# VH-VL binders against 7-cyano-7-deazaguanine synthase (queC): the designs that were tried, part 4

Target 1, 227 residues: 7-cyano-7-deazaguanine synthase (queC), of Persephonella marina (c0qst3)
Amino acid sequence: MKQSSSIIILVSGGMDSAALLWLAKKEFDKVYAVSFDYGQKHRVELDFAKKLTEEAGVEEHFIAEVPHLKGIKGSALTDRSVEIPSEEYPEGPPVTTVPMRNLNFLSIAASFADIYEIENIGIGVHSVDSPYPDCRAEFVSAAEAAINASSVMVAKKKNRITVYTPFLGMTKTDVLRIGLELGVPYEKTYSCYRGTIPPCGECATCRQRIEAFRSVGLEDPWFKKER

## First folded at step 13 (VH-VL; from n4 with light chain Q27E S28D)

Design r1
Fold by OpenDDE, fold request of step 14:
Structure r1 (fold): chain C 227 residues (1-227), chain A 124 residues (1-124), chain B 108 residues (1-108)
Amino acid sequence: as target 1 above (227 residues)
Amino acid sequence: QVQLVQSGAEVKKPGASVKVSCKASGFSFSSGYYMAWVRQAPGQGLEWMGFINPSGGSTWYAQKFQGRVTMTRDTSTSTVYMELSSLRSEDTAVYYCARGLYDWEGSHTPFDYWGQGTLVTVSS
Amino acid sequence: EIVLTQSPDFQSVTPKEKVTITCQASEDIGEYLLWYQQKPDQSPKLLIKYASQSFSGVPSRFSGSGSGTDFTLTINSLEAEDAATYYCQQYYSLPPWTFGGGTKVEIK
């Protein structure tokens, strides 16, 4: 039933990565996880990631510090002088963009994959027309090519590292449906970009999350009257 | 100045519900704060019941009270509410609302200001 | 959940004497510890945040120290008005942010 292979999953603590984690546990023999501390305002997501990975039962959960991203100015996620907006994302790249974030994350994950001889890297990107360029299919292909070109394992063993993107081309609601079927504990996920406890409900990611649940006839666990 | 003013004492019978209010002044619900409810049984320590984010209304309840507690807010009046149902004698306590601070640096600081407390007595 | 153990439960102290209250955490919580003062028939008041930072308006005779698992609240010279129950609280990581059992300080 399960693939006789291993995968390392990028886990943020959010609803999409949680769905990915549960899917990976279903599909792969060994599941590893990596989360990133890059100076994000919603750093609390790391605490959720730890709880999720513990509940899922991963082989090992790596916490990677990415200090150089902490120094990037202009992004609302890392720049303390830039406020997280209380509105939906525009068509262009939103102010919450951290330049080259996912490329850095995949590169770090690939280092672990190389050392642990893991042939799959899972990332929960889903929107084909995402305002984030590093969430698009073109990026995924380019990143995978770069990883394989730079991997010592691949060079020696003549194998290949695959970037696993099962949600590519799906809506957030589609991903949620998959997670619900898998039994993802969404009450233990965190998607707010402001990092408030409980979530703010006003940022784009909160709004998108709430709407996704509504679309499937459910209330967001964070915003329901009874839990 | 920051103030939290709670509703008056309540006397309830077992099985009933109680709703306590906490009116906030001196700060905005959109200024990076969260509100907590903490209770204290007579002669006992402090017990956390849950959080509510007044901006969006999201809640986080302690496991012990899940299914019995409901926290809500009215932004127009800067008031938060805590309703506890299926009351038991063990629920007799002073209930406090308290303010927590999000410092926008990824940290939370509980609880810098407290309401005066509301005594809820559950007796047959 | 993280358990905070306070010691002692009760202390009777002569005015002007030094009071020491300890709070021990079941795991490493860094400096994410608060101290509260609660006088009889009053609400708790915040004294110390981040283990050692005094809250606004708190008298200088109150100080907090410690990191990791062992914390201390010190009143360097006890005044009559300091008769109260003192609580520690941790806010490390995710809730519940648990309280200690309290230490009642009475004046001799």
Scores: ipSAE 0.836, ipTM 0.914, lowest interface PAE 0.5, mean pLDDT 93
Fold by ESMFold2, fold request of step 14:
Structure r1 (fold): chain C 227 residues (1-227), chain A 124 residues (1-124), chain B 108 residues (1-108)
Amino acid sequence: as target 1 above (227 residues)
Amino acid sequence: QVQLVQSGAEVKKPGASVKVSCKASGFSFSSGYYMAWVRQAPGQGLEWMGFINPSGGSTWYAQKFQGRVTMTRDTSTSTVYMELSSLRSEDTAVYYCARGLYDWEGSHTPFDYWGQGTLVTVSS
Amino acid sequence: EIVLTQSPDFQSVTPKEKVTITCQASEDIGEYLLWYQQKPDQSPKLLIKYASQSFSGVPSRFSGSGSGTDFTLTINSLEAEDAATYYCQQYYSLPPWTFGGGTKVEIK
């Protein structure tokens, strides 16, 4: 049922953030979105994110430019969407990554939430045993506490900001089923690690996406069987 | 050394289909490349029809051709195909395949090499 | 979709003179613009990418400039073999990656 409230969600253009967006449209009265612009590969995902938020009909879609995050180097973790499972980087080449990615993104989203008096911040994390610390329930709880402690809105209104993580504890397939039920246009989602148009079909994220569709008896709209 | 060699000219009746091939050589037919199809009606400019990524066979079609165009590939022969159905007289054009490249550093060079073109004539 | 408007449609130019062709985009496309040369009965050939970067093997007399919505292809000293039609194309992020209408250049 719809809550009499508002949410800002982190939208990357990937499958998980799309499912979150459609779920939020069903569950909240006002849905805002924020996406992060930090590279050419991220630009492709950003363009798909814009298509998704336009289709869903959000109140406003904020684009946060974070070029300083692109410049941070040395991590073995390659650029990963907030909603992508922890496996997406194990075998990737050295690429600029965002250390403490979800903390950075949640803090920026929280700034928008504080100004616009939005009581919920949505993020599409769905692994409880992720090797990435910023995808775990412990992290989410700590981030929520820090956000509430720093929020002027909370101080004035005596309310609470909730970090909304409805997919925590779910598999990729579980999230896909929810999105299919909600009518997510998966042909308009994108998270190819190589950043190619059309998507490559060979990287870990493409393979995982194809397998998720196969596991529910469907073809991935990007990778239909040839005639 | 890079070459894109297309199939020969065709004459079709309205309502028929045409399938044009484009065989690539001089580079690896890999996930770093995509193949585009572009057409040019007589005396007119260039019109993009769509892309195929030969790696996984994913496609993106221009809205104008959605529902009429199908792009496929055969990785064993390094060949891509474009099939256009329900042909009309205004589909008379030279059809080009072209290569796009994403390099290691994420740079993108669209349509750096083109096939020789395939004339498709639709007449009653 | 992003519309590219080329000017002029046609030029007749004496050898060794300068040719200037413009391409105007309906939206800000940054520097994501290409220039092609198409000689009669031939496929297009890439000349310039990223608004100003010459493609391999392109003579130095060809140069590109511009950003945002206004772009220029210049041929600083026209040679006889440069008689062709020139097209711009934008490749700003998502398809469609549209073409300009073309500029035909002839030798007087």
Scores: ipSAE 0.284, ipTM 0.687, lowest interface PAE 4.3, mean pLDDT 84
Fold by ESMFold2, fold request of step 14:
Structure r1 (fold): chain C 227 residues (1-227), chain A 124 residues (1-124), chain B 108 residues (1-108)
Amino acid sequence: as target 1 above (227 residues)
Amino acid sequence: QVQLVQSGAEVKKPGASVKVSCKASGFSFSSGYYMAWVRQAPGQGLEWMGFINPSGGSTWYAQKFQGRVTMTRDTSTSTVYMELSSLRSEDTAVYYCARGLYDWEGSHTPFDYWGQGTLVTVSS
Amino acid sequence: EIVLTQSPDFQSVTPKEKVTITCQASEDIGEYLLWYQQKPDQSPKLLIKYASQSFSGVPSRFSGSGSGTDFTLTINSLEAEDAATYYCQQYYSLPPWTFGGGTKVEIK
C-alpha cells in the first residue's frame, strides 16, 4: 500500500531549475522532468536542460511541444510602461515572450502529473527578486487549487497534487548557495540571452549571472579569469 | 571581406608545446561570433578541438583535449590562440581556426570561414 | 554522440555528369547539416548550410537536400575544379558537432 514519492520538475536549463532538480533528486524517490519547446529562437536552453536531466539521472524527460505560444500577437511591453528592469531587455529578445509563462507551463506539467500519477509538480520560482506576478505565492496557491479541481487522480481519491516551490521567498543568491551545496554542475547551466555557445559574457543576463557568483566569492564556471 | 590569418608552420619534439595564432579581419569580436579550432592529420578527416567566444573569453574544449588545450584571445589585436601541450607524434596535423556565427535572430552558421591552416609536425 | 556516415568514400566521375553524395545521421537532426568542400592542400570551404541553403558565392550546380537522417549533396554537372573531398557536419544541439568521414571526388 505504500506510495513512492514522485515529482515532475519544470526544467529550463537555467540556474534556478538546475538547483531545484538537484534538490528534488535528494528529496524524492522518483524525479521526472518536463521542458517546453515553443519554437524559441534560443533552443540552446533546451539543449542544456537535456544535459542537466541526463546528469541528474531522471526517470524520464518529457519535451512538450507548444509552438502556438510563440505567435501570440499584440504584446506592447514598452507602450504600457511595465515595471521591468531595463537591463533585462536591452541586450536581446526578452525571455518573457511567452505570456503567462508559468500558468501555461504548470497546466501542461499537471497533465503529465495527472496521467502518470505524479504527486508533486516542482517549479523554481523565487519571488523576492522578481517583478513577475506568476512568481508569487498567491499565483502558486491559485494554480494548485485549479490543478486539484481538474485532476482525475484527485477525483479518484488516490492523492492530491502539490505544487512544490521550495525557493519561494528566497533571493537568487540564496538559491545559488543551495545549488552549490548540492553540487549542481553550473558549467552545464545556461543564461545567455544572445544564445551563443560559449555564452557571450556581455549581455545583461550573463553579467547578472557573473555578479551572482562574484557575490558568493566564486567565479562563474563559464567565465574564469584568463591566465 | 572576412579573413582568418594563422601563424606559420612549426616543428616540435615530443613533450613540447605549440601555440598557434589566428588573426581575424573583416568582422568585429562583438557578440554573436565564436572561433573554433579544428585539426586534420595527414590523409585523414576533420577533428574539432574546441572553441572560444572572443567577446567574453569563455571556452568549451572537446573531451579528448581537455587538460592539454588552452584557448585565449587578445581583443586589441583581434587574435585568438590555441596552445596544445605534451605533444605526441599523433598530434602531427594541420590546425585550422574557423569562425561561427549566431545572428541577431538566433540563426546559427558554424564554421563559415576558415584560416589557411598551420602545419605542426611532431618528430624527434 | 551523433555519427555521420558518408557514402561513397570515393567516386571517379566523367566531367559534366551528376554527382550525388549521401550523409546518414544516426539520429534525427532535423535540417541541421552542413556541407564543406576541401581541395587538396587547402582549407575547407562552406557550400551548404541548414541542409539546403547555399552559402554566399557557391556555384548553382551545388545543391543540398534532405532532413531527419538522410541527406544528399548534388553536383548537377561536374566541373574540373570540383575535384575535392566533401564533408558533411551536423550541428544539432550541443557540441560535439561531428563530421562525416569524407567523400573524395575525382575526375575520370
Scores: ipSAE 0.283, ipTM 0.676, lowest interface PAE 4.2, mean pLDDT 84
Fold by OpenDDE, look of step 13:
Structure r1 (fold): chain C 227 residues (1-227), chain A 124 residues (1-124), chain B 108 residues (1-108)
Amino acid sequence: as target 1 above (227 residues)
Amino acid sequence: QVQLVQSGAEVKKPGASVKVSCKASGFSFSSGYYMAWVRQAPGQGLEWMGFINPSGGSTWYAQKFQGRVTMTRDTSTSTVYMELSSLRSEDTAVYYCARGLYDWEGSHTPFDYWGQGTLVTVSS
Amino acid sequence: EIVLTQSPDFQSVTPKEKVTITCQASEDIGEYLLWYQQKPDQSPKLLIKYASQSFSGVPSRFSGSGSGTDFTLTINSLEAEDAATYYCQQYYSLPPWTFGGGTKVEIK
């Protein structure tokens, strides 16, 4: 049964956000989507996000420009002088970290939620022990509190905005299983941080994705042989 | 010096398969490049068939060739392969491999170097 | 998919004359357009990238212009060696990166 409520989903074009989008379509009455152009090397993911949201049939897909993040130096995602590594991530925040990225994204999503009177914001964060601080449960709680404290809608209507994190505490493989059950078109998703077409298969997100598919006895659609 | 050297001409019967090779030199498959296959029927224009990222082996095929085309690579020999199955007379063409570049700025630069082409003739 | 329409299909031109070839895209592709030259029995050669940037080794008589939907390849003074078929290609957004139908240029 669908909830008689609306949700705005953060959609990147990646496999996790795709699963979230399909889950949201199942669980909520009206689904909105927001994607972000923040100068990421893998900006091509936005094209995938557009296709995914179109196929899913969202109410509206917002593309938010986040130009201040384009100026972030030191991050492999936004700094052109810093290469995306082929190695696994060490302990701690990897070089692919964009400081406060998800906090910015949630804030922007919340602005839309406020204007459109949407009471739910969905984000596809998972893993209990994420190397990214802004993917952790404590971050989600803090962000939700800040959103509610700053929302005009909440102040006027005395309702609450909920940050929907259905994959919190799950592994990437768990999320993949959910997506597979929901019929997510994973061949239309893109997870590579290098932005190459086809994906590189060497960066951490590619490797994690490939491994996730392997763990469930499948081949990644990007790497699947036709015969 | 960048070079793409393709395998020799092929003559096939309808229903057969053909595998064309493209050996790359002058650059590394792990240095930000991708390979494309483009074919050209006699007296006709250019038709894109698909890409392969030779570093990881991921592929993207044109819809027209889905299910019939397989692109692979051998990193040890810097060679990419294009196999086309269930051949038809309409598949008679010169097949080209071409190098593309990842510019690491969120864009791609298409085909700056081309192989010499491989004629595949499909006839009964 | 994005469709590229080239015009004309064929030109017979006297040496030293100016040649103009057009390529029209079915939608706005910014500057993501290429021009290739293909001589008889040869592989295509890249001439222009990003609509107006000449590739290395390309003679100065070749130039590209345009943005959005309308693009032009110009040969300022046609040389005999320029007899070839010219193709435009778009690489805007996701594949397929489609080609135009080609323009054959012959020398009178």
Scores: ipSAE 0.801, ipTM 0.904, lowest interface PAE 0.6, mean pLDDT 93

Design r1
Fold by OpenDDE, fold request of step 14:
Structure r1 (fold): chain C 227 residues (1-227), chain A 124 residues (1-124), chain B 108 residues (1-108)
Amino acid sequence: as target 1 above (227 residues)
Amino acid sequence: QVQLVQSGAEVKKPGASVKVSCKASGFSFSSGYYMAWVRQAPGQGLEWMGFINPSGGSTWYAQKFQGRVTMTRDTSTSTVYMELSSLRSEDTAVYYCARGLYDWEGSHTPFDYWGQGTLVTVSS
Amino acid sequence: EIVLTQSPDFQSVTPKEKVTITCQASEDIGEYLLWYQQKPDQSPKLLIKYASQSFSGVPSRFSGSGSGTDFTLTINSLEAEDAATYYCQQYYSLPPWTFGGGTKVEIK
């Protein structure tokens, strides 16, 4: 069932990218992973990403430093003066937005893909109408076009780099169901934007994660009452 | 001033459960802190049991105690609890609660304040 | 898990002498190392964080040094009240944040 192809997966340590990683291991022959240090408050997610990629058995896990994003002001993820809110995401771009973050991430992943001759880039975006513009279908199409237009590999080999977005148009709960079926070790994933150990349970991503588990009749492994 | 006050000594039979409390004062559970439980058998070293984030109640248990330990919190009383079940003689120890600090910049600092300890004796 | 090995297990030292305790990590932990003091029948007390940063209220005679795998706690001039067991602890990356076996310091 595996296709004779390679893929590089954007892995954060969160529940969605974990599902993507396990799906990629099922669907592709060779799986690479890339994670990003961009000065995010929840840098601890990188430690989870390392554990997840190790358990999944990737060919190589790249840690990319993105220092220019560390200086982004106004975002709760990178600006130390802006607190991560204890609420759900409002309509529109939330305070946790880092402008064009995923475009930067895909560009970096594409550089690795070009050098390693990988024809697929996997990203775990799952909402067409996401409050984040760089999580939408239009963005994915534009990014893929730019990647192919700029790739030395594509120019020489006349092949194509595909941005693999298997969860696009799906809900977080849908992604969770897929991950559960694949046997994702969710107790080894981390989604909290505050970066606390254990997770805070109050930020938007914690709340969304907890709700996703509840929607499928389960308790979040981090927040189980009885163990 | 920061204080952690634990419940009194316990004597239990093998197979029983024990629940130790730790009441915190001098700080807020939502002010960037996490709580830990650490035990010490007589004449032995320190052994980490697990963490609890008192704001949301999330927990992280040491592998050795998974399935036997439950950590909870009551935000209304600023109290955290540690329950250990299926007690064995080897569980005889002083149990400590301790405070860890999160600096909101991705760093954690364990453990700046400790409870006075609770002796749990497991004997037939 | 990361293993911390302390040395020595025991020291008997004359007051005003220098005391040196070492802690060796099984892997590189950067500066994510703590030192605790525990006196008999008391709770542990934090002395040093991030390998060399003194905690508030800690006497200046206590100092920590090291990075990577080798760490040292130094008591520049031992006082009678310093009789205690000292523990190192690492908090590098994800738990478990393990402790060393301890070093007991007694006054000669």
Scores: ipSAE 0.828, ipTM 0.909, lowest interface PAE 0.5, mean pLDDT 93
Fold by ESMFold2, fold request of step 14:
Structure r1 (fold): chain C 227 residues (1-227), chain A 124 residues (1-124), chain B 108 residues (1-108)
Amino acid sequence: as target 1 above (227 residues)
Amino acid sequence: QVQLVQSGAEVKKPGASVKVSCKASGFSFSSGYYMAWVRQAPGQGLEWMGFINPSGGSTWYAQKFQGRVTMTRDTSTSTVYMELSSLRSEDTAVYYCARGLYDWEGSHTPFDYWGQGTLVTVSS
Amino acid sequence: EIVLTQSPDFQSVTPKEKVTITCQASEDIGEYLLWYQQKPDQSPKLLIKYASQSFSGVPSRFSGSGSGTDFTLTINSLEAEDAATYYCQQYYSLPPWTFGGGTKVEIK
């Protein structure tokens, strides 16, 4: 549908970013991807992200190395006392938690967009009443404004960079339905917070994924019935 | 002290199924280890078939075996199983179970301990 | 799929001599390479992980080296018990984690 349009998608290897990637392939002429590397601890997630972008056939998949965020996470996590739903909090040894995650990631993606003259930046944020401030419409609007104010491309071309958030206001189940209709290969997506291969099936993210598939009458490809 | 003990040799006809067991001792199925299956045809090298995470029962199969292989576990007996269906003469091989570790720190020790192997012979 | 090519296929070596086995990867795999020993009628045993790190209980005469695409297993002073077939395996990224074709080492 869109004529000569391009987008850069933040891809994590998870279900939501995969659905966004497949939707973007349908809706945009050129699709780029960016993933973020915090050192060795994100290898599993990054490996799945690479396989997804290869399957989708993106123009280029950028890997942004951001090791400095690992240090910030360590100090900020140990000194914060903020109430969040317990089922959303990581269990066991945490995967790297990035403070102000989406602000950091959008700014990096915007730098790629500015250089490659890409007018759309896609991020798979969803869920009404999310406990994470950087998954809300107010944040997205503010980030988009800051990106446009900072962009050399926008200053030169007098155009606009749009932060594309098609899943805002949806549940994880809603996003899964969209991905199923689009043909997302969910067996090639990865959500396990514990970082095990195959996924553990016991952490909050594994449970949420399993429940989303159950809600649409399907089995999660990772967790087939036993013989 | 880690041991993987497999079930005994099997002789099968083409078209049948075989189910090989691998009983683990010296570690917990909840400790983050995965269990893999690797086969070796006579006079040939090693071929990975897939693996299972015993804690949740999730599996990943090699594309060549997708649709023919099923891996399961029984946590009460610390045993994993591999079932291969629609057997062909080319499936004659020694089947090994092996364990590996892929932890949250990104450390990876694939196939550090192996079972003794189970010969499966497919003949008419 | 990453292809591993081992060389030589076979070598017969006098005791206490040095044995060198090579493994060449079809693409850069960093240091994500393993070496196994398989004695006749036995299952494989892990010798070396991460290209150069000895596994627990492995004699010091075994060493691994290399990175990228070119890797070497060395047995500095061959013992009679070392007669076996040796395999490399890569574990770069996601499966399949492919194996080399093997190198059979015999005692003269």
Scores: ipSAE 0.062, ipTM 0.621, lowest interface PAE 6.5, mean pLDDT 83

